# Ledger of designs, part 8: VH-VL binders against Thrombospondin-4-B (thbs4b)

Target 1, 176 residues: Thrombospondin-4-B (thbs4b), of Danio rerio (Zebrafish) (Brachydanio rerio) (q8jgw0r23to198)
Amino acid sequence: ESTVYNLLTSPDCLPDLLHGGLAEQGVTELYILTTFRIQPGTGNTIFSLYNPRDNSKYFEFSVFGKANKAILRYLRRDGRMSAVTFNKLNLADGEKHRLLFHLKGLEVGHPGGFPHSQGALPVPGVELHLDCRLVETLRDLPAVFNGLNNHQAVELKTMQGKAQEGLEELKLAYGD

## First folded at step 27 (VH-VL)

Design n6 (from k5 with heavy chain D105T)
Fold by ESMFold2, last read:
Structure n6 (fold): chain C 176 residues (1-176), chain A 121 residues (1-121), chain B 112 residues (1-112)
Amino acid sequence: as target 1 above (176 residues)
Amino acid sequence: QVQLVESGGGVVQPGRSLRLSCAASGFTFSEYAMHWVRQAPGKGLEWVAEIWYDGSKKYHADSVKGRFTISRDNSKITLYLQMNSLRTEDTAVYYCAREFEWVYTYYMDVWGQGTLVTVSS
Amino acid sequence: DIVMTQSPLSLTVTPGEPASISCRSSQSLEHDNGYNYLDWYLQKPGQSPQVLISLGSNRASGVPDRFSGSGSGTDFTLKISRVEAEDVGVYYCMQATHWPYTFGPGTKVDIR
């Protein structure tokens, strides 16, 4: 059985899921799937999970318009920002592209214990598939997916302007 | 550190040709789009041309289209402007400029000091 | 081509006082991605242009916070909250939403 959220129509699921809902359900892996089309010349941010109170970014994927680059930015558990640059990807080429983020090793809390234990199964990380091919493996899990505390607000921002029509899907799934 | 130096300007007669060069240093030239911008004496700025990092796309202002050609040689770290069928109206200081790009943000962040082209009979 | 106009074309400002420059475009500068590609450049006497503002309101790196940009669509403004002697020069707006890119005519700013 699987659970799937369409984030383009129902993004309001995210605060509860990211403030402990995934851990409460015992979710140890998660999928984010996006399908988009961007014309050459100007870039866009495909999606961004961010804190609306200070505009800081938790997990953000962006595409350059001229350089044929993409960048994944995320907040690490140690509080530092990480960036992964993908060179020579033809993403702003006017054609449909599909990205799958496979997030693994999400924490599951200790039943009946205080404070929560730090467990992860399997090894924490992110696999990124572009157009059905694995293009990156990160040994680091963005902190947002292990749960936000009550001081960390979160919202979803997607592609802006007329280019928004090129964002065909953005889904979050789990339950494997 | 980052530097752009134009050369190849001079005095030429109308109808003749001239080739400008822009030598780049202090950055990875092959990762940046580049521009030419000109300024006639006592006048404002006029964008002339743009070329993408790999030379695959070129754009020219209508005032020079068909006469001027922007090009680049990434192995020589040099931007060029071939100017054919020169007119007196082309008299200007010609600047090369580098385009900063970060996702959706772009603008001309580094400019050369310019080279003067004078077209007169 | 998108025609850019600026107002005023020249102004003299008492040092320490504010200055405001208007820029208008013949068409909306909102790109398909929702951003307005309106940049401001300063050309100091005898120097090459330098960027001040991108995307209508974003200060470029190293630009003092006394410079601010605002506006969208066809109407944009550059403000200098307290003009200093080193701010003398010609200020150009430029649109980069569509090729060919086009500059405004410039606004010459003098002190006193």
Scores: ipSAE 0.662, ipTM 0.841, lowest interface PAE 1.0, mean pLDDT 89
Fold by OpenDDE, last read:
Structure n6 (fold): chain C 176 residues (1-176), chain A 121 residues (1-121), chain B 112 residues (1-112)
Amino acid sequence: as target 1 above (176 residues)
Amino acid sequence: QVQLVESGGGVVQPGRSLRLSCAASGFTFSEYAMHWVRQAPGKGLEWVAEIWYDGSKKYHADSVKGRFTISRDNSKITLYLQMNSLRTEDTAVYYCAREFEWVYTYYMDVWGQGTLVTVSS
Amino acid sequence: DIVMTQSPLSLTVTPGEPASISCRSSQSLEHDNGYNYLDWYLQKPGQSPQVLISLGSNRASGVPDRFSGSGSGTDFTLKISRVEAEDVGVYYCMQATHWPYTFGPGTKVDIR
């Protein structure tokens, strides 16, 4: 069975999941699905996982309208921030777009614990799909998805918008 | 060092054409929207035109529509303003400006020194 | 086109005293993304314009904290908490929510 969380209506589910809940459930692959509309000439941060205590970012996806690019910023396991730029995605064209983040190779076990090898695990990474098209493959997994320490708070911020602009969907899913 | 340098200004008769250039340096030109802004002698600023990073979108002020055309050559790192059917009221210092963009934030953060265009009989 | 107005058109201020400039638009500058694209620019004598404020209230990089912007919709204000001699020039508001972009007429600020 698959488990799906609507993060727009239940953002409070994230802390438990990211503080070991995923690992406890043996989740090795994770999906983040988002659907949004941005009018031409505008940009916005679609969603952001961040630490509310210091506003540091864990995982953030932003769209640039005029420059026609997007940026994924995420905290790496080494404690540094990484930024990946996606050019010419045409995400700010007034049309609805769906992004799928396929996260693979999540570590099973408690945050900060020793990795437990339960069978063959896929190589850690993230695949970004735009409207059913594979756009990018990152051979790196954002640290937040391998579990946060207890002292690391996490919250979700989502984009705002009026009329024909806004975030329509943001879901987190795992399982079969 | 980030810099914009306008050129091509001068004295021209009404009805004639002139082409302004703006040479950019010190940054990745092809990633930025660019603007032309003009200022008549002793007057305020007037927005003239905008062009997006790849030239896919162009916008012009009503006062110059049909006469002026903004363009760019990213391979030459140069912004242009083709001015046709010039009028005396087009007399102004013409500035090129770079638009800073970060997610939802936009503003003209770099300006050239300007080039003077004088339209007179 | 959106018509921009400013008040006052000229202002003489004693150094160290505050200054306030109003900018009004003929229609709301709130974009569909929820932001107001209202910029403030300063043109010092003999110089090119320079940005002070974006999005109505965001101070641009390198701009002194004595400058502040506020407002939304159709009414915006630029404030200088303590005017200095280097602040002399013409201040322009500009809307960038709708094409064509339009400037206010400018406010000339002089030192008494």
Scores: ipSAE 0.855, ipTM 0.922, lowest interface PAE 0.5, mean pLDDT 94
Fold by ESMFold2, last read:
Structure n6 (fold): chain C 176 residues (1-176), chain A 121 residues (1-121), chain B 112 residues (1-112)
Amino acid sequence: as target 1 above (176 residues)
Amino acid sequence: QVQLVESGGGVVQPGRSLRLSCAASGFTFSEYAMHWVRQAPGKGLEWVAEIWYDGSKKYHADSVKGRFTISRDNSKITLYLQMNSLRTEDTAVYYCAREFEWVYTYYMDVWGQGTLVTVSS
Amino acid sequence: DIVMTQSPLSLTVTPGEPASISCRSSQSLEHDNGYNYLDWYLQKPGQSPQVLISLGSNRASGVPDRFSGSGSGTDFTLKISRVEAEDVGVYYCMQATHWPYTFGPGTKVDIR
């Protein structure tokens, strides 16, 4: 009854989900799970949802190779870019790491009312777990998960080069 | 304002030791990898060593491995190069350099003015 | 160690004319992440080196757009579309894909 997409093997469903498909299914919470290994010295972008026409980033997680840093960049609902820097996270250490994004409060396109004006709805936000530890709670939902219009292109980019072999999984999951 | 200032150069005899220092200012020193690069008089550039932001990783050129040691003291905001068993071919201007890093991009973006080491008997 | 070579080792250029410098490595500079860590540095007379290009083709901040880099793998080129007086100096390519990092021998660029 749960839906799970392996984005490494079946990425072609993702644009449709982001162009209204999540709302059609009534999805209000979403999980993105990734498991990766990066060798020390050179960073990489674990995954990026981006606009291929202008290379702007909707939702992107990147790891530095030498500094103990990671960065989450995303387009906010107000149209501005936001960046969250995680200092003292050594993820490019050659070891396997798991990252879980728990996205909540996705807008459901239904008739009537303002979002969150009728009944109890989840508060929009993102919880980020790294290796089973909560490392960040955002009180903002990246705009890409609120739905893209037909003029907003989107593609998924993952780790590049031979390093892509260190990206063990990238999954998107939700219930009903 | 980012600045690097080397010191500790001078004239020494072969077989002796010197310690070079590089004082940093205008940036968060502990968040950057650092390098030493040298240039013999009238010659090209030669990379000497790299140290990561926390000192956890150090790399040295084959020409100096076992004789030179890069180190840093983040509390004193200073990079060091300990040079032992000096040889005449170590005669050079020694530059310290900061490494810019953004995810997968890195290069030496800020250099000091250099300090001259002369090894002569 | 990766050997870097440059050609030519010396250029004399009339101001306003283009210049081109070739750099070749003994091994591919493509890192596992798909990027080529080939940098270009300029050392002006009496000065410390300064970065011009990273990753084969990316201009560093403040570098004029008359400088461009290209190439991949083992062959790289730096071009100056219109040489100016302030471009005089020695140009070095450097690989940073593999430790130890290594410089090319330099290309001296001078003005007629």
Scores: ipSAE 0.641, ipTM 0.835, lowest interface PAE 1.2, mean pLDDT 88
Fold by ESMFold2, look of step 27:
Structure n6 (fold): chain C 176 residues (1-176), chain A 121 residues (1-121), chain B 112 residues (1-112)
Amino acid sequence: as target 1 above (176 residues)
Amino acid sequence: QVQLVESGGGVVQPGRSLRLSCAASGFTFSEYAMHWVRQAPGKGLEWVAEIWYDGSKKYHADSVKGRFTISRDNSKITLYLQMNSLRTEDTAVYYCAREFEWVYTYYMDVWGQGTLVTVSS
Amino acid sequence: DIVMTQSPLSLTVTPGEPASISCRSSQSLEHDNGYNYLDWYLQKPGQSPQVLISLGSNRASGVPDRFSGSGSGTDFTLKISRVEAEDVGVYYCMQATHWPYTFGPGTKVDIR
């Protein structure tokens, strides 16, 4: 059994999932799939989970328009911001691209280092696949997917302007 | 320190050619798009050309298209402007400029001192 | 080509007083991504140009907060809240939404 949310048509479920809903369901793995097309010359932010009160970024993927680069920004579990720059990823070339974020080892239950469900969990991290090719493995987990506290507002922002016509899908999926 | 230094300017007759060079230092040249901008004596700025970080895209102002060619050699850390069929209206100080880029933000953040090209007679 | 105009073309200001420079484009500068690529540059006497503002309103690194930019579409404004002696020079707007990029004619700012 799997659950799939189309975030382009039904984004309203996402805040509840991020404010404890994933943990309540015992989710230890999460997939985010996006399919997009960006014309050369000017970059864009493909999607951003952010705090609308102060504009800080919980998990955000952006593409440069001229440079052969992309960047992932996220809030760490220790409260610090981190960024990963992907050199030699030319995504603003007018062609369709598919990104898959595979988030593993999400914490469930109580702080203290033991799984809520009492068992082995996948090694924490994020794998990024571009067009069916693994391009990055991050050993760090964005804190947002282990749960936000009740005072941390969150919204989803996607590509802006007419460029948003090139965002074909943005999905969040997880298993039982 | 980040620097751009133009060279190759001088006095030439109409119809002749010149090649300008821009030597870069203090940054990773191969990661930046580059521009040429000119300024005729006593006049305003005119954008001339752009080349992307890998040379894959080149753009020229209509006033120079077909006569000027921007190019780069990333191994020599140098930007070039080949100027053919020069005209008196090409008389100007020529600046090279580096383009800052961060996602959707871009602008010319570092400029050279300029080199003077005078086309007369 | 997109034609850029500036008003006024020349401006004399008493030090400490505000100044405002208008820039207009012949076509909208709103890019498909929703941003307006309108930059402001200052060329001080005898110097190369330097960037002040990008995207219509974003101050570049190291630019004093007395400089501010606003506007969208075809109409943009640069304001200097208190003009200082080091602000003397020619101010250019430039559009970078469409190739070829084009500058305005410049606004010369002098102090009295």
Scores: ipSAE 0.621, ipTM 0.833, lowest interface PAE 1.2, mean pLDDT 89

Design n6 (from k5 with heavy chain D105T)
Fold by OpenDDE, look of step 27:
Structure n6 (fold): chain C 176 residues (1-176), chain A 121 residues (1-121), chain B 112 residues (1-112)
Amino acid sequence: as target 1 above (176 residues)
Amino acid sequence: QVQLVESGGGVVQPGRSLRLSCAASGFTFSEYAMHWVRQAPGKGLEWVAEIWYDGSKKYHADSVKGRFTISRDNSKITLYLQMNSLRTEDTAVYYCAREFEWVYTYYMDVWGQGTLVTVSS
Amino acid sequence: DIVMTQSPLSLTVTPGEPASISCRSSQSLEHDNGYNYLDWYLQKPGQSPQVLISLGSNRASGVPDRFSGSGSGTDFTLKISRVEAEDVGVYYCMQATHWPYTFGPGTKVDIR
């Protein structure tokens, strides 16, 4: 059984998911799929999970057009911000591109504090796929996906665009 | 300290060629798009050319297209402007400028002091 | 090419008084991404240009808050809330939405 959320049409689902919803459902792996088009010479933030109270970032993916790179910024569990640069990614070439974030090793909340998983827990990390090609593996997991505290508000910001510039798809999926 | 220093200016006759250089220091040159902007004596600013960080894209003003060529050598941390078939109207102070880039934000944040090119008979 | 115009071409202001400069483009500067790539630059006497505003309204780092930019499409405005002696120079708007980039003719600001 798989669950898919269209975050462009239902962004309001994110707070519940990230404030324990994923953990309650036993989600250990998460997929974020995005499809977008950026014209040459420009860039944009494709999507951003952020705290609307102070505008701090939890998880943000941005494309730099002239520099031909992308940057993933995310909040670490230790409270520090991390930035991963992906160089020579032709994401701002006027063509449609699809990115897949495969998040692994999400922590599942166990009421009893003991993991009852029969198998070895996967190493937490993020795999980035561009147009069906693995381009990067991060051996770290953004803190936001392991759950936010009740005092940590979260909202989704997505890129805007017209005509040949825009975000076509942003989906969050998980399941067995 | 971030710095751009133009050189190569001088007095030349019409029809001649000149090569300007812009030496960069204090920053990772290869990560920035660069520009040439010129200013005729007592006149306004005129954009001349742009080159992306790796030289993959170049743009030139119509007034210099076919005559001027922007280029760069990232190993030498230097920006160039090859000027051919110079005209009297090309007389100007030539500035090199670094373009700041952050996501969708772009602007020229660092400028050199300029080098004077005088085209005169 | 996009033609940029400015008004006025010269302005004399009493220190402490506000100043306003208009910039117009021959066509819309709104990019498909929704942003207007219109910059304001100041060239002080005997100096190189320096950026004041980007994207029509974003003040660059280190730029005093007395400077503000507004506008969209084809009409843009630079405002100085309280002109100071150090603000003397020529102000240029520049569009960077379309190649080739083009500057306005400049507006000379002097102190009375």
Scores: ipSAE 0.784, ipTM 0.899, lowest interface PAE 0.6, mean pLDDT 93
Fold by ESMFold2, fold request of step 28:
Structure n6 (fold): chain C 176 residues (1-176), chain A 121 residues (1-121), chain B 112 residues (1-112)
Amino acid sequence: as target 1 above (176 residues)
Amino acid sequence: QVQLVESGGGVVQPGRSLRLSCAASGFTFSEYAMHWVRQAPGKGLEWVAEIWYDGSKKYHADSVKGRFTISRDNSKITLYLQMNSLRTEDTAVYYCAREFEWVYTYYMDVWGQGTLVTVSS
Amino acid sequence: DIVMTQSPLSLTVTPGEPASISCRSSQSLEHDNGYNYLDWYLQKPGQSPQVLISLGSNRASGVPDRFSGSGSGTDFTLKISRVEAEDVGVYYCMQATHWPYTFGPGTKVDIR
């Protein structure tokens, strides 16, 4: 059994999922799929999970228009921001591109427990595939996917303006 | 630190040609789009041309299209403007400018001192 | 070509008083990505231009907070909340939404 959300039409599921809903459902891995087309010349942010109260970014993927670069920014579990720059990827070229984030090692909830377990959880990480090609492996899971506290608001922002027509897909999937 | 220095200006007759150079230093030239902007004496600014970081795209103002050609040599860290069929109205100080880019933000963040081109008979 | 106009073309202000410069474009400057590529540049006497504002409202690094930009579409405004002697020069708006990029005619700001 698989759960799939179309975030372009139903983004309001995200706060519940990110404020503990994934852990409550026992989700240990997650897929984010986006399909987009950007014309040369002017960049865009494909999607951003962000805190609307202060505009800080939890997990954001952006594409340059001229320099032919892309940047993934995310909040680490240790509270620091991280940035991964993808150089010499021709993404703002007017062609369709498919980006898949495979997030693994999500922590599940631990009901009122004390630390008696010695077992290992799956190692957290993110694999990023661009056009069916692995382009990055992070040994770190962005903190937003391990649960936000009640002081951390979250919203989804996607491509704006007429360029939104070039964002064909943004989906979140999990389960079995 | 970051610096752009134009050269090659001078006095020429209408119909002649001139090539301007812009020497860059203090930054990775091959990562930046570049511009030429001119200013006739006592007049406002006029955008002239743009070239992308790898030279793959070039754009020219209608007033100079077909006569001026922007180019770059990343190995020599130099921007050029080839000006052919010069007219009296091309008389101006010519500035080169670097374009800052971050995702969807871009603007001309560093400018040279300019070089004067005077077209007169 | 997009025609850019500015109003006023010349402005004399008493130091410490506010100033406002209007910029209008002949068509919308809203790019497909939803941003308006309207920049403001200042050219001080005897100097090369320098950027003040990008995307209609974003102050460039090192620009004092007394400068602010606003507007969208075809109408944009630069405000100086308190004019200082160092603010003397010519202010240009420029659109970079559509090639060819075009400048406004400039607004000369001087102090009494």
Scores: ipSAE 0.645, ipTM 0.841, lowest interface PAE 1.1, mean pLDDT 89
Fold by ESMFold2, last read:
Structure n6 (fold): chain C 176 residues (1-176), chain A 121 residues (1-121), chain B 112 residues (1-112)
Amino acid sequence: as target 1 above (176 residues)
Amino acid sequence: QVQLVESGGGVVQPGRSLRLSCAASGFTFSEYAMHWVRQAPGKGLEWVAEIWYDGSKKYHADSVKGRFTISRDNSKITLYLQMNSLRTEDTAVYYCAREFEWVYTYYMDVWGQGTLVTVSS
Amino acid sequence: DIVMTQSPLSLTVTPGEPASISCRSSQSLEHDNGYNYLDWYLQKPGQSPQVLISLGSNRASGVPDRFSGSGSGTDFTLKISRVEAEDVGVYYCMQATHWPYTFGPGTKVDIR
């Protein structure tokens, strides 16, 4: 049975999910889907999971307005930031684009806590599809999706200004 | 080090043409939008033109539209300003400038030393 | 074209004292993405311009903390908390929200 959150209308689910809620439910894979339209000339951050207390970024996708680039930044489990730059992609072209993150190999349970008896875990990683084309495979899972510490605040920031109308969809889904 | 060096300025009569060049070094030229900005002697700054990194979009100030054309050759790492039908009002130091861009942030972060164009009869 | 004005047009400051420069635009500088593209540039005597502030308030790399920018919409301010001799020059605001981009007339800052 599928669970789908519309993060544009109900982003307040995120703190509980990211502070262990996904692991408590036994979630080993999840999807983040976004549909957006950006006019040329000036870039925007499509979405960012960030710590509002110090503005550090956990998982962020941004599009340039003039240089045909996009960038994915995320915090790794070892505490270092990683960045994936997509060169010569013109996503700020006034057209609709769809982006799907397929996150795999999420950790379930804890030692002494929830059973780690669910089937074999997939290798941790992220597949990124842009306009139905696989554009990246990462063998690294952003730390935010394996659970934040109690003192790590998290919030969702999306496209700013009048341009937020171009963000048609931002969903988090898991299950079937 | 990042550098921009303008050349091609000089004294020219009204109605004539001149082409300015801006040689770039120390950075990946094809990843930056570029600008021309001018300053008449003793006066303030006036934005003249912009060209995007691949040359696909060009913008010009109203004061020069139809007379000046910005262009670039990424293989030669050079920015150009073709200046036709020159007027005495075009007398100025002409600067080229690089535009820094990071997502939604942009501004002119590196400027050349300028080249003087004098239009007089 | 968006008309930019600055006040004052010239300013003489005793070293160590603060300075404030106002910039106004004839039209809001808020872009559709929610940001105001109002930049501040300094042109020191005999030099090319250099950027101080972007997006109304963001100091460029290497710019001292004594420079700060504020404002939104049509009204922007550059403040220098303690003017030093190296700060002498002409300060320009520039809008980059709408083509064609336009500069203010400049504010000449001198020390006594």
Scores: ipSAE 0.630, ipTM 0.832, lowest interface PAE 1.2, mean pLDDT 89
Fold by OpenDDE, last read:
Structure n6 (fold): chain C 176 residues (1-176), chain A 121 residues (1-121), chain B 112 residues (1-112)
Amino acid sequence: as target 1 above (176 residues)
Amino acid sequence: QVQLVESGGGVVQPGRSLRLSCAASGFTFSEYAMHWVRQAPGKGLEWVAEIWYDGSKKYHADSVKGRFTISRDNSKITLYLQMNSLRTEDTAVYYCAREFEWVYTYYMDVWGQGTLVTVSS
Amino acid sequence: DIVMTQSPLSLTVTPGEPASISCRSSQSLEHDNGYNYLDWYLQKPGQSPQVLISLGSNRASGVPDRFSGSGSGTDFTLKISRVEAEDVGVYYCMQATHWPYTFGPGTKVDIR
């Protein structure tokens, strides 16, 4: 049995989940699924988890059209920002693309995020799947998914677009 | 220092061909789309052509389609403009320009000093 | 091709006074992503062009805040809140929403 949140229709569920809700539920693996279309020659930020108080980023995925790359920016557990570049993903070609972020090794019962993995847990990381194909593996877990402190506000920003370009799906899911 | 330097300009007769070069330095050339823009003497700017970072996409102005071809050699860090069937109206200073790209933001942020092409009988 | 027009074609301004330049396109510059790819470039005498504004209203890095861009669709405006001597040159708008890209005819700005 799994729990699925539609973040496009229920973005308000996100703060509770990231402020300890996931940890309380014992979630060790998390899935973020997104479906979008970007026209050739353009790019966009698909989604962004950020702090609305200072506009600092927690977890952001952006597509570059002409350069044919994507960048994942995220806050690391050590408090520094990281940027990972994915080259030649062909995401801005006018076609629908589905990305799956498989987050592994979430800390259980540790709101606020701790940079230490527990022995019985998988190595923290992120697997990126594009259209059902594994395209990249990060051996690092964004801090936001290990929980935010109470003083860390969080909001979701999603890409804008018209009929031929836009975000069609953004879901967060986890199993028991 | 980021720099673009055009070369290859000169005086040619109508119907002849000329190849312009733009040497890039100070940045990762292969990561940027590049443009040619020209300016006839005493006239305004005219966009000529664009080429994407890997040459996969090329666009040309209608005024030069079928005659001019933009290309690049990333191994040589050089942008080219092959100009065939030159006309007197092609007389202009030709600028190469780098396109800045960040997510959905695009603009020409670096320009060369230009090279003069004069087409006259 | 998209035809770009500018008004006025020439402008003489007293230093410290504001200036305004209009740019119009023959069709909408709003891309499917919702952005208008309209740039403003300045070419100072004897120099290469330099970018001032992108996306209709975003100042490029290093551009003074006295420059501002506004507009959407087919009508755009560049404003200089207080013109300085260094602002002398020809201002061009350029659309980059549709290929081929096209420039406006330019607006010559001089000071009294």
Scores: ipSAE 0.861, ipTM 0.924, lowest interface PAE 0.5, mean pLDDT 94

